# VHH binders against RNA 2',3'-cyclic phosphodiesterase: the designs that were tried, part 22

Target 1, 188 residues: RNA 2',3'-cyclic phosphodiesterase, of Aquifex aeolicus (o66967)
Amino acid sequence: MKVVRAFVGFFTSKSINEVAERIKKEVDLKIMGKWVEPQNVHMTLQFLGDITEAQAIEVIKNLQEISKKNIPFRIKYKGLGVFPDVKRPRVLWIGVSEGANKLTNLAKEVARLNAKKGIIPKNSKNFVPHVTICRIKSYDRKTLNELLRKYRTVEFGEDEVNKIALISSTLTSVGPIYTVVEEFYLGG
Below, E stands for the ipSAE of ESMFold2; O stands for the ipSAE of ESMFold2 at other seeds; V2 stands for 0.75 times the mean of E and O plus 0.25 times the DockQ between their complexes.

## First folded at step 19 (VHH; framework vhh_7pa5_2)

Design e2 (from z5 with Y59W; at its last look DockQ between E and O 0.74; V2 from the best seeds 0.00; counts 0 for: pae E 2.3 > 2)
Fold by ESMFold2 at other seeds, look of step 19:
Structure e2 (fold): chain B 188 residues (1-188), chain A 122 residues (1-122)
Amino acid sequence: as target 1 above (188 residues)
Amino acid sequence: QVQLVESGGGMVQPGGSLRLSCAASGFTFSYYDMSWVRRAPGKGPEWVSTIDSSGDYTWYADSVKGRFTISRDNAKNTLYLQMNSLKPEDTALYYCARDMAEYGWGTDFDHWGQGTQVTVSS
């Protein structure tokens, strides 16, 4: 049976899509890895992992239902963080201040409906709204700590969350290629 | 179905060596970072080491750095952990895990094996 690697989420607007390039230049090779291209910058609400075509159809049905029950809302991007933690930084990300609770509630609704169809979430129970800007391969510890401190209270921009999508990921030798399988605009 | 099967554990004297293997199936192994995680008696899981999908980058917990070497053979879908200069505190059940931390989706590991026991005692 064929599977597709997928997640539920949305691509970000221009307000923060170029932050990865700015930060990459600022750290000047002292943090190295796969910096996210502007067109690939996105918010993940639920990581699904490998799902079958039948499961993808069920997810699409659930997203359509969710989109009808939710109206667009504003989020503000603030601060930088890492996962899993500063001693083992694998991912550098932009956080969310305003609207973080609404994103969390939306992610919970997505996970709940998918779980009813046997599609168990692969992401942590402790959802942290974030936008990945670098998948870190190596780093200077002083540079990373200074970067996180410098940007702790910096606001990068805002978005209106007005749609949700099922997005597939095809891994290649140079990174993922993302494809929108289906998207739905939030209603009211 | 993703499957990870560890082997190579056993009993060894302090200062000895063991080589753990993990056979992977049910997914494209070369696309994923892989980790070793261990659980000592009465303790929670402790991350040991990670290797990226290509094998170009490796990471180690401070407690094992310089003594353990992680490697992979993508042609054989196999992950390895060479453990040298073993100490009693290395005694644990060692798990092979598929590492998802680089995707920023909030989970470190999405699939685990059953583990292989390593016991270091006189």
Scores: ipSAE 0.457, ipTM 0.723, lowest interface PAE 2.3, mean pLDDT 88
Fold by ESMFold2, look of step 19:
Structure e2 (fold): chain B 188 residues (1-188), chain A 122 residues (1-122)
Amino acid sequence: as target 1 above (188 residues)
Amino acid sequence: QVQLVESGGGMVQPGGSLRLSCAASGFTFSYYDMSWVRRAPGKGPEWVSTIDSSGDYTWYADSVKGRFTISRDNAKNTLYLQMNSLKPEDTALYYCARDMAEYGWGTDFDHWGQGTQVTVSS
């Protein structure tokens, strides 16, 4: 049996894919970690963890069904946040303002179908639309708090959400390598 | 199947030390961040410490910093927690957890062990 690390999502457009580099320069080493390269900037709708080929086949079937029942929609990227919280920041991310409810509904549908027959365990945590820009390893707390306050209302760009994909990752010493396993365009 | 098995718990006096171990199997241990989480009697889970996949970065709750040391041996698929200067308030069931916080908000920990009991009393 073959196991791959995977998620359901899509890569972002040019509108925000260089934000990580700009923020990295602004904080000038006071927030260190794995800053996301432009080609790797993405929205995750459901993180799947380690899945088998059989599970991947079922996820693909579910994404095809979901894509037929959903139409493209616009989202706007706004603000910065951290996960899991400001006391234990592991991920620095860009949020979503316009279209956040539509993203949340799409993520819920993905999770619902993938939970059927126990294919992917249900997630009890609320979905928060986000785009990761840094996987934090060390940070100055004052710098991080000031950054979050400064960018609370800043709008970074926008996208049309018009496709969803199953994406696998291979972790290497220099970062993840992403492979699109299958993608589907939302209804037209 | 992912398996996490804690050991090393027991009874100690205040000021004493214990070393917890967690044997991991069923996954590539060196690819994952790992955490210790504890549950005191009648309380909800409390995060204790995290170590990144390589072992180069560690994080601690304020309540244990300076007293507890998290470590890992990726060749032996084992996570450790060295607990020194133990206090009665450290009494809890201690869990080894596979840490998924890097992958987003929804799943901080996706697998847990059965826990090992630590009791600090005179």
Scores: ipSAE 0.466, ipTM 0.726, lowest interface PAE 2.3, mean pLDDT 87
ESMFold2 (binder alone), look of step 19: mean pLDDT 85; pTM 0.863

Design e3 (from z5 with D33E; at its last look DockQ between E and O 0.59; V2 from the best seeds 0.00; counts 0 for: pae O 3.3 > 2)
Fold by ESMFold2 at other seeds, look of step 19:
Structure e3 (fold): chain B 188 residues (1-188), chain A 122 residues (1-122)
Amino acid sequence: as target 1 above (188 residues)
Amino acid sequence: QVQLVESGGGMVQPGGSLRLSCAASGFTFSYYEMSWVRRAPGKGPEWVSTIDSSGDYTYYADSVKGRFTISRDNAKNTLYLQMNSLKPEDTALYYCARDMAEYGWGTDFDHWGQGTQVTVSS
């Protein structure tokens, strides 16, 4: 059976798409890894992992329903964080201040409808709104701690969340290629 | 279906060595980071080591650095853990796991094997 690696989410606006490159330059090789290219910067509402074509069709139907029941809203990007924690930093990300509750509720609705169709988030227990900027491979601990402290309260920009999409990922020799399978504007 | 099958556990004396293997199937092994996690009697899971998808980067918990070596053979879909200078504190059920931490989910791993028991005599 054919499967695709997919998530539900949206791409960020140009206003924050370059933050990964700015932070990469600032840390000057003291944090190494897979820094996210501007065109790939996105918000994930639900990671689906490998799904079948039949599952993708059900997700698309659910997104259409959800888009009709939600109106656009503003979010503000603020602060840097890591997952899972500072002793084992694997992912460097930008957080959300304003609009975090609305993102969380939207992600919960997506997960709820998909679960009714047997499409369960892969081990997700807590949604934390975030935008990944680096998949960390090596780091200087002092540099990382200073970076997190410096940016704790910095606002990077804002977006209007006005659509949601099913996005597939294909890994190539030069990194992931993201394809919008289907997208829906909020409010109809 | 994703399947992970650990093997190579057993009883060893302190200071001994053991090599664990994990056979992976049902997914494209070379696309995923892989981890070893252990669970000592009466304790919760403890992360041991991670290797990236290509095998170029390895990471270790402080408790095992210098004694354990993680590796992978992507042609054979197999993950390994070489454990040297074993201590009684290393006694645990060892699991291989498909690592999903890069996606920012609150749980690092989405698939686990059944585990293989490692027992180090005190």
Scores: ipSAE 0.334, ipTM 0.624, lowest interface PAE 3.3, mean pLDDT 87
Fold by ESMFold2, look of step 19:
Structure e3 (fold): chain B 188 residues (1-188), chain A 122 residues (1-122)
Amino acid sequence: as target 1 above (188 residues)
Amino acid sequence: QVQLVESGGGMVQPGGSLRLSCAASGFTFSYYEMSWVRRAPGKGPEWVSTIDSSGDYTYYADSVKGRFTISRDNAKNTLYLQMNSLKPEDTALYYCARDMAEYGWGTDFDHWGQGTQVTVSS
């Protein structure tokens, strides 16, 4: 039986998509890795891992239901962070200030409906709204610490969250390739 | 289906060495970062070490730096952990895990083995 690696989320607007490129230039090779291309910058609400076609159909039905029950809302992007922590920085990301609670509630709705169909979230129970900009391979510790401090209170832009999608991810030797399987606009 | 099978555990005296192996199947091993995670009695999981997909970059918890070496052989679909200068606090069930943290999807590990026991005592 065929499986697809998938997540629920949405791609960000062009106003935030270029932040990775700007930060990459600012750190000037002192933080190296796979910097996210503007068109691939996205928010993940639920990571599903490997799901079957039957499971994907159930997720799509759940997303359609959720989209009818929610209206668009604003979010503001603020600050930089790392996962899992500053001692082991694997991922550099942009955080969310305004709208973070609404994103968290939306992610909880997605997880609850999918769990009823036996599709258990693979991501941490402690959902942290974020947008990945670099998959770190090596870094200068001083540069990273200064970057995180400098940007802690900086706002990068905003989005209107107006749709949710099931997105497949095919991992290759160069990185993930994303395909929108199905998307739904909020507000039904 | 993704399968991860650890081996090489056992009993060893303090200061001794062990080499753990993890045989991977059911996925393209060379596309994924891999990690070792351990669980001591009565404790939650503790990350030990990670190696990137090519093997060029390795990462270690502070508690094991300089004593443990992670490696992989992509031709054999095998992950390794060389453990030297073992201490009683290294006693744990050691798991091979497929590491997803670098992708920023909010999950650390998506598949685990059943583990291999390492016991360090005299």
Scores: ipSAE 0.313, ipTM 0.612, lowest interface PAE 3.1, mean pLDDT 87
ESMFold2 (binder alone), look of step 19: mean pLDDT 85; pTM 0.859

Design e4 (from z5 with D52E; at its last look DockQ between E and O 0.70; V2 from the best seeds 0.00; counts 0 for: pae E 3.7 > 2)
Fold by ESMFold2 at other seeds, look of step 19:
Structure e4 (fold): chain B 188 residues (1-188), chain A 122 residues (1-122)
Amino acid sequence: as target 1 above (188 residues)
Amino acid sequence: QVQLVESGGGMVQPGGSLRLSCAASGFTFSYYDMSWVRRAPGKGPEWVSTIESSGDYTYYADSVKGRFTISRDNAKNTLYLQMNSLKPEDTALYYCARDMAEYGWGTDFDHWGQGTQVTVSS
C-alpha cells in the first residue's frame, strides 16, 4: 500500500520567509546546518509521519471540519528558540506571541481528531507554535546563546492564518519537495 | 503496530565494547529520527544519542561523545549503537525510541522498546 510522509500546516507569508537567510548571514558559519529556503518556510501544526491513502482521506475530512469551525486570525512572529532544548539544539525556530493560544488550540484539535481515527497516538501535552528556520548540524555555544538572548523580544513579522493544509514531502538530494494534498480556508 | 526491539546488551568489563541493535517494524522507519535513551537503576531516563531520519546528522550526549557511535540502516529498518571504552557509569537499560522532539509537542519520544541491559563491571 502507498504511504506518504505528511504534516498538517500552512506556508508562511513573504515577510517571514527570508528570516532564515538573514540569521544565517548574521551567525557567519558559527551555526551550521540545513537553513530553510524561503519557499519552504512553514508552520507545522502536526507531523503525521507515514500515512496511507485511507488515512489521508480521514485527515482531509478532519481538516474540512476544523476549517468550518474557525475564522481567520492574526499571529505575530516573535523570538527564537530551539528544540528539544538549549543543551541539545537540533532545530532553530521562530516563535509566536500574538495568536499563539489560537494556534495551540488549532493544533490540539487537529491532533485530537486524527488520534480518534487512529492516525497518530493520543497526545495531551501542550504544543509550542514555531517556524523552523534551520536544522542544526553544529554550533558554537556562545553564538547560539547570544542569538537566542538577542532575539527573545524581537518581532519578525505578522501573518493572517486563513487556511490549513495536508502537505506531503518527498526528500530529494537538493532538499524536500512539498505537495499540498488538500487545503481548506478557515470560515467566517 | 509500531514495534521497537532492542538487542545486543550484556556484561562487559570496563574498557570493553558492545554493539546494540534495534529492529523496527510497523512504520516507515526512514521517515523518523531515532534515539537511544538509557536508564540507570533508580534513575530517570538520560538521552544518549539521536540520528536524523536520513542518517545525515548525529547527536551525542557529552557523557558518551567520542566513545559511542549511532548509525542506522534504513533498508533493514535497524538502528545501531556502537559502544566503545565502556565505563561502569554506562551501566543501564538502553532503549530505542522514535524521536518526535522537533515538532513542538513537549514530548521527545512517542514509542519505546523494552530495552536491553548493559552492565559494565569488574
Scores: ipSAE 0.762, ipTM 0.877, lowest interface PAE 1.2, mean pLDDT 90
Fold by ESMFold2, look of step 19:
Structure e4 (fold): chain B 188 residues (1-188), chain A 122 residues (1-122)
Amino acid sequence: as target 1 above (188 residues)
Amino acid sequence: QVQLVESGGGMVQPGGSLRLSCAASGFTFSYYDMSWVRRAPGKGPEWVSTIESSGDYTYYADSVKGRFTISRDNAKNTLYLQMNSLKPEDTALYYCARDMAEYGWGTDFDHWGQGTQVTVSS
């Protein structure tokens, strides 16, 4: 019985996938960490952690059902934030303005169907739509606070959310490799 | 299914030391960041320390930095907290917690142990 580390989500378009590199240059080593490469920039709807092949098959069936019941929608990327909070920043991310509620509803739907199959969701009622650009390892507090203030109202781009996927993650010597296990287009 | 079992608590004089352990089971321990969180009587939870899944990075609350050392043994599925130079303000129930902050779904910890009591009395 093999397990895979996986999540449900989608990769972003070219509209924002190079923002991490631009912000990295702006902070000039005052925020250090694992900055996300353009090809790895993504939206997570549900983190699954370790799942078995049998569980992956069940998730795939649920995503197919969900895709039939949802139509594509637009989202706009706006602002920067951190998790879990500014006193303990572990993740620097891009937020969502337009379409955030639709993303939240989609994430809740994914979690609900997977839970019915015994794939226990994390608590999704506090879901915050976001795109990670840096997994922070060290930082200058003044630089981080200024960055968050500067970008509070900045729009970075937009996407059409038209598909959802089961994506697996494998760490390598050169960073993570994300593999689309299965994907489904919304609206059929 | 996930189990976290803390041990190593006790009573100690100010300036003393304790080593806490947390045995983990029911999940792939090496995939997860792990944290110690404490709760003093009548107070809410206070984050103490976090160690990255590989063990390469450690993080500490200001109140314990330089006195406490978090570590892990991924081969034994065990998390540790070495607590030196203990103060009365360190008196609390100490929890081992599976840390989810890097994954960004709005919850810091998804599983907790039952805790082990640390009492520092004068």
Scores: ipSAE 0.294, ipTM 0.603, lowest interface PAE 3.7, mean pLDDT 86
ESMFold2 (binder alone), look of step 19: mean pLDDT 85; pTM 0.859

Design e5 (from z5 with M100I; at its last look DockQ between E and O 0.85; V2 from the best seeds 0.00; counts 0 for: pae E 2.7 > 2)
Fold by ESMFold2 at other seeds, look of step 19:
Structure e5 (fold): chain B 188 residues (1-188), chain A 122 residues (1-122)
Amino acid sequence: as target 1 above (188 residues)
Amino acid sequence: QVQLVESGGGMVQPGGSLRLSCAASGFTFSYYDMSWVRRAPGKGPEWVSTIDSSGDYTYYADSVKGRFTISRDNAKNTLYLQMNSLKPEDTALYYCARDIAEYGWGTDFDHWGQGTQVTVSS
């Protein structure tokens, strides 16, 4: 049986897909790592890890159910953050202001239904809506702190969340390749 | 099911060295970042080190930087921790953990091993 690396989410609009390139230029090599290519910029609602074909079928059924019960909504992208924390920054990301609660509720429902099928029982109560722009290898602490402070109140753009998808990834020598396995438009 | 089995613990004198191993099974090891976490007597868990899925990116707590080296062998599904210049403060139960901190789930680790005891004393 085939096992693939997958997540539930959606790709972002072109309005914010270029933010990684702009910030990469601004920090001028003082934050180094793998900066996300525009076509790969996405919102993750639930990381699934490795799943089987049978598990993927169950996730797809759950997403279809969820899509029928939710209507499209607006989100606004605001601010920068890091995971796991500023003392151990491994991932730089764009946050969400407007619509963050709706994204969190959607992520909780995805996690709840998939957990009932034993797929991934991870707690989404502390889910932080985010869009990854860089996987950090090395950084200058002052530069990172200044960047986070500078962008705390900056809005980067907006999206309408109108679909959710099961997306698989394959890591290649030139970066990840994402494949939409199945997508569902929200009840509109 | 996910299984992580640590080994290589033991008693050593201050200044000594020890190499921990963690055998992983039940999941695609090369898809996941991996971490070492330790729990000293009477204390809560303390993150020690993380290595990304490819092995290219390594991260260390300040207390171990320069003394410990994390590595992985994806062909053998094994995580390692080389521990040099050991101090009594390094005495702890050392756990291998599957790291999910990058995904914003509110937790850093989703699976743990049973741990291997490291004791540094005379």
Scores: ipSAE 0.503, ipTM 0.766, lowest interface PAE 2.4, mean pLDDT 87
Fold by ESMFold2, look of step 19:
Structure e5 (fold): chain B 188 residues (1-188), chain A 122 residues (1-122)
Amino acid sequence: as target 1 above (188 residues)
Amino acid sequence: QVQLVESGGGMVQPGGSLRLSCAASGFTFSYYDMSWVRRAPGKGPEWVSTIDSSGDYTYYADSVKGRFTISRDNAKNTLYLQMNSLKPEDTALYYCARDIAEYGWGTDFDHWGQGTQVTVSS
């Protein structure tokens, strides 16, 4: 059976989409890696990994149900962080201040409904809402620590979370290409 | 069903070498970052090394940097750990793990096997 790499989430607004390029220029080669292009900046609520067409249909049905039971809410993007931790930084990301708990609850509901249809959940109780801006290849430790401290209190922008989508990805030599398979606007 | 099977462990003298392998099945191996994690007697899990899905980026714990080399063969769905200059403190049960740390889900690994024992002693 044919599978596709997919996730549930949404793309960010232009208020935040160019932060990766600004930070890349600021660090001037002292943090190197794959910096995310503006068109690829997104929030993931649940990474699905490989799913079949039948599983995609079930996810779409679940997203429609979830969209009717949730209303739009505001989120604010604040601060920088790394995964998995500061001693081994692999991913640099933008965090969420206001609305983080609402995002976490939405992600848990998505995972719960998909689990009822046998789609293995990837979410856990310690989900951290985030927007990836760089997959780090190499870094200067002083520069990274200073960057994290400098941006701790910086707000980068905000979004209204008003839709959720099933998004598929196709890997290319220059990064993923994302396709919105289906999206649903949250009720009001 | 996701399955990870480690092999290549054994007993070796200090200064020796071992090559661990991990056979992966039940998922698209090339989509995932992969890690080696070890657990020494009386200690909790210790991250050893990570390789990204394409193999372009590798990461090592300070305790093994320069001695261990992680690699992958996406055509064979296999992860490797070449361990050189082994020390008694490298004695542990070594697991390969499917790494999901970048997704922010509070769990670094969502699948791993039962591990392969590495014992470094005279």
Scores: ipSAE 0.464, ipTM 0.741, lowest interface PAE 2.7, mean pLDDT 87
ESMFold2 (binder alone), look of step 19: mean pLDDT 87; pTM 0.883

Design e6 (from z5 with S53P; at its last look DockQ between E and O 0.90; V2 from the best seeds 0.82)
Fold by ESMFold2, look of step 22:
Structure e6 (fold): chain B 188 residues (1-188), chain A 122 residues (1-122)
Amino acid sequence: as target 1 above (188 residues)
Amino acid sequence: QVQLVESGGGMVQPGGSLRLSCAASGFTFSYYDMSWVRRAPGKGPEWVSTIDPSGDYTYYADSVKGRFTISRDNAKNTLYLQMNSLKPEDTALYYCARDMAEYGWGTDFDHWGQGTQVTVSS
């Protein structure tokens, strides 16, 4: 079958799109990897992996339904974190303070409807809203620990969450290329 | 139907080497992070190594760094673990797993293989 690599999410506003460049300069090569370009900064609500055209149609229907039942809301970007955890950091990300619960509820609604249609993600009861700024290849442990501590309470900016999208990615040797398949503005 | 099938386990003396393989089917292998996880007798799962879709980013538990090498061949839908300088502490059932840990849902792996036994003794 013909498949695409896809996720549900949205691209961020300019308020935080250059944070990756700022942090990259601050760590001065002691955290190496792929630092996300400003135009590619985004929030992933649900990674779908490989989906068929038929599955994409079902996801699009679900997003349209969700968009009609939700209104735009404010979020504030705060702090830095890593996944999966500090002992094995693979990605460095910006967190969310204000609006995090609404983002989590939105992500859970997306996952629930997709699971109902046979697009069944492995879920936990928690989702941590995040914006990836670096895919880490190598790092100095002291530098990373100090960075996380330093930025724990730092606010980077704000956004209004007013749309959700199905986004496909094409993996290349220099990074993903993103295509918006369909996007929907939140109602209300 | 996602399927992961490990092979290459066996008995080996301390200091020896083994190469594990994992054949993947039922999904687009090249789209996913993949991991090796091991379970020693009487213990819970221990993460060993992860590799990203491109193969360019590799990650290792401290206990295996410098001794183990993860790799993948996307054309053959196969994940590998080269294990050198094996120690008795490496004795475990080794699983191939599809890795979802970086997406914020608190669940590391969504699919597992049946495992292949590695025994380092004598």
Scores: ipSAE 0.805, ipTM 0.896, lowest interface PAE 0.9, mean pLDDT 90
Fold by ESMFold2 at other seeds, look of step 23:
Structure e6 (fold): chain B 188 residues (1-188), chain A 122 residues (1-122)
Amino acid sequence: as target 1 above (188 residues)
Amino acid sequence: QVQLVESGGGMVQPGGSLRLSCAASGFTFSYYDMSWVRRAPGKGPEWVSTIDPSGDYTYYADSVKGRFTISRDNAKNTLYLQMNSLKPEDTALYYCARDMAEYGWGTDFDHWGQGTQVTVSS
C-alpha cells in the first residue's frame, strides 16, 4: 500500500501569509533558512509522519467525527516563538492568543482519536498552537533574542477556524507541495 | 513497529575518533528529523545533534560543535554521528532518537534505540 507524509491542519487566511517576507527583510540575513512562501503558510495540529492509505482512511473518519462536534471559532495571531527552544531554535513561528485553548483542544482530540486507532503514539498534554514562518539554518543569537522580545505582544492578524483537513506533503526542488487529501467544515 | 539500533561505540583514548551508526526500520526514515542523545553516568539525557529529513539542516549542542558531525543516508535508512577530538566528558551511552520537537507537543523524542556505549579514557 501507498505511504504518504501527512499532517492534520489547515491553511491560514491572507491576513498573515506575508509575515514571513516582512520578518525576513527585517532580520537582513542574520537569520537564514527556508522562509515559508505565502501559499504554504498553515497551522499544523498534528504531524502524522508516514501513514498508509488504510491509516489515512481512519484519520479521515476521525476528522469527520471531530468536525461534527465543533463549531467555527475566531483566533488572533500574536507573537513569535521558536521550537524546540531558544537554545536549539529550529523553526520560527507565529503564536496564537485568542482561540489558543480551542486550537489546543482540537489538536488533542485529533491526537486522541488517532491514538485509539494506533496511528500515532500518545502525545503529551502540552500543545502550543503555531504557524511556522521559517525553518532556521543559521542565526545570530542576539538578533533572534531581540526579535522574540520585540514581537512578544505584537498582533499579526486574525482568522476564522472553520475547517480541518488531512494534508499530504512532498518535497520538490522549489519547496514542498501540499495536497488536501480530505477536508471537513466545522458544523457544530 | 519502529526500531532503532545503534552501533559503533567502544573505548577510545582522548583525542580519538569514533563513528556511530543507527539502523532504522518499521517507518519511513526519510520523513523524520533524527537526533543523537547521550546519557552520561549518573545523569539524565542530553541532546547532542539533530538532522532534518533532507540532511541539509544540522544542529549541534554547544559542547560538541566543531568536533561532531551528524549525517544520514536515506537510501540505507541509517543515521550517523562522526565524533572527533573525543574528551572524557563525552563518555556516555549514545541513543538514536526520532525527533518530534518542532511540532508543538512538548515531547522531543517519540522513539529511542537501545544505545551504544562510548568510553573515552586514558
Scores: ipSAE 0.803, ipTM 0.896, lowest interface PAE 0.9, mean pLDDT 90
ESMFold2, look of step 19: ipSAE 0.792; ipTM 0.893
ESMFold2 (binder alone), look of step 19: mean pLDDT 85; pTM 0.854
ESMFold2 at other seeds, look of step 19: ipSAE 0.793; ipTM 0.888
ESMFold2, look of step 21: ipSAE 0.762; ipTM 0.877
ESMFold2 (binder alone), look of step 21: mean pLDDT 85; pTM 0.858
ESMFold2 at other seeds, look of step 21: ipSAE 0.797; ipTM 0.895
ESMFold2 (binder alone), look of step 22: mean pLDDT 85; pTM 0.858
ESMFold2 at other seeds, look of step 22: ipSAE 0.778; ipTM 0.881
ESMFold2, look of step 23: ipSAE 0.787; ipTM 0.885
ESMFold2 (binder alone), look of step 23: mean pLDDT 84; pTM 0.850

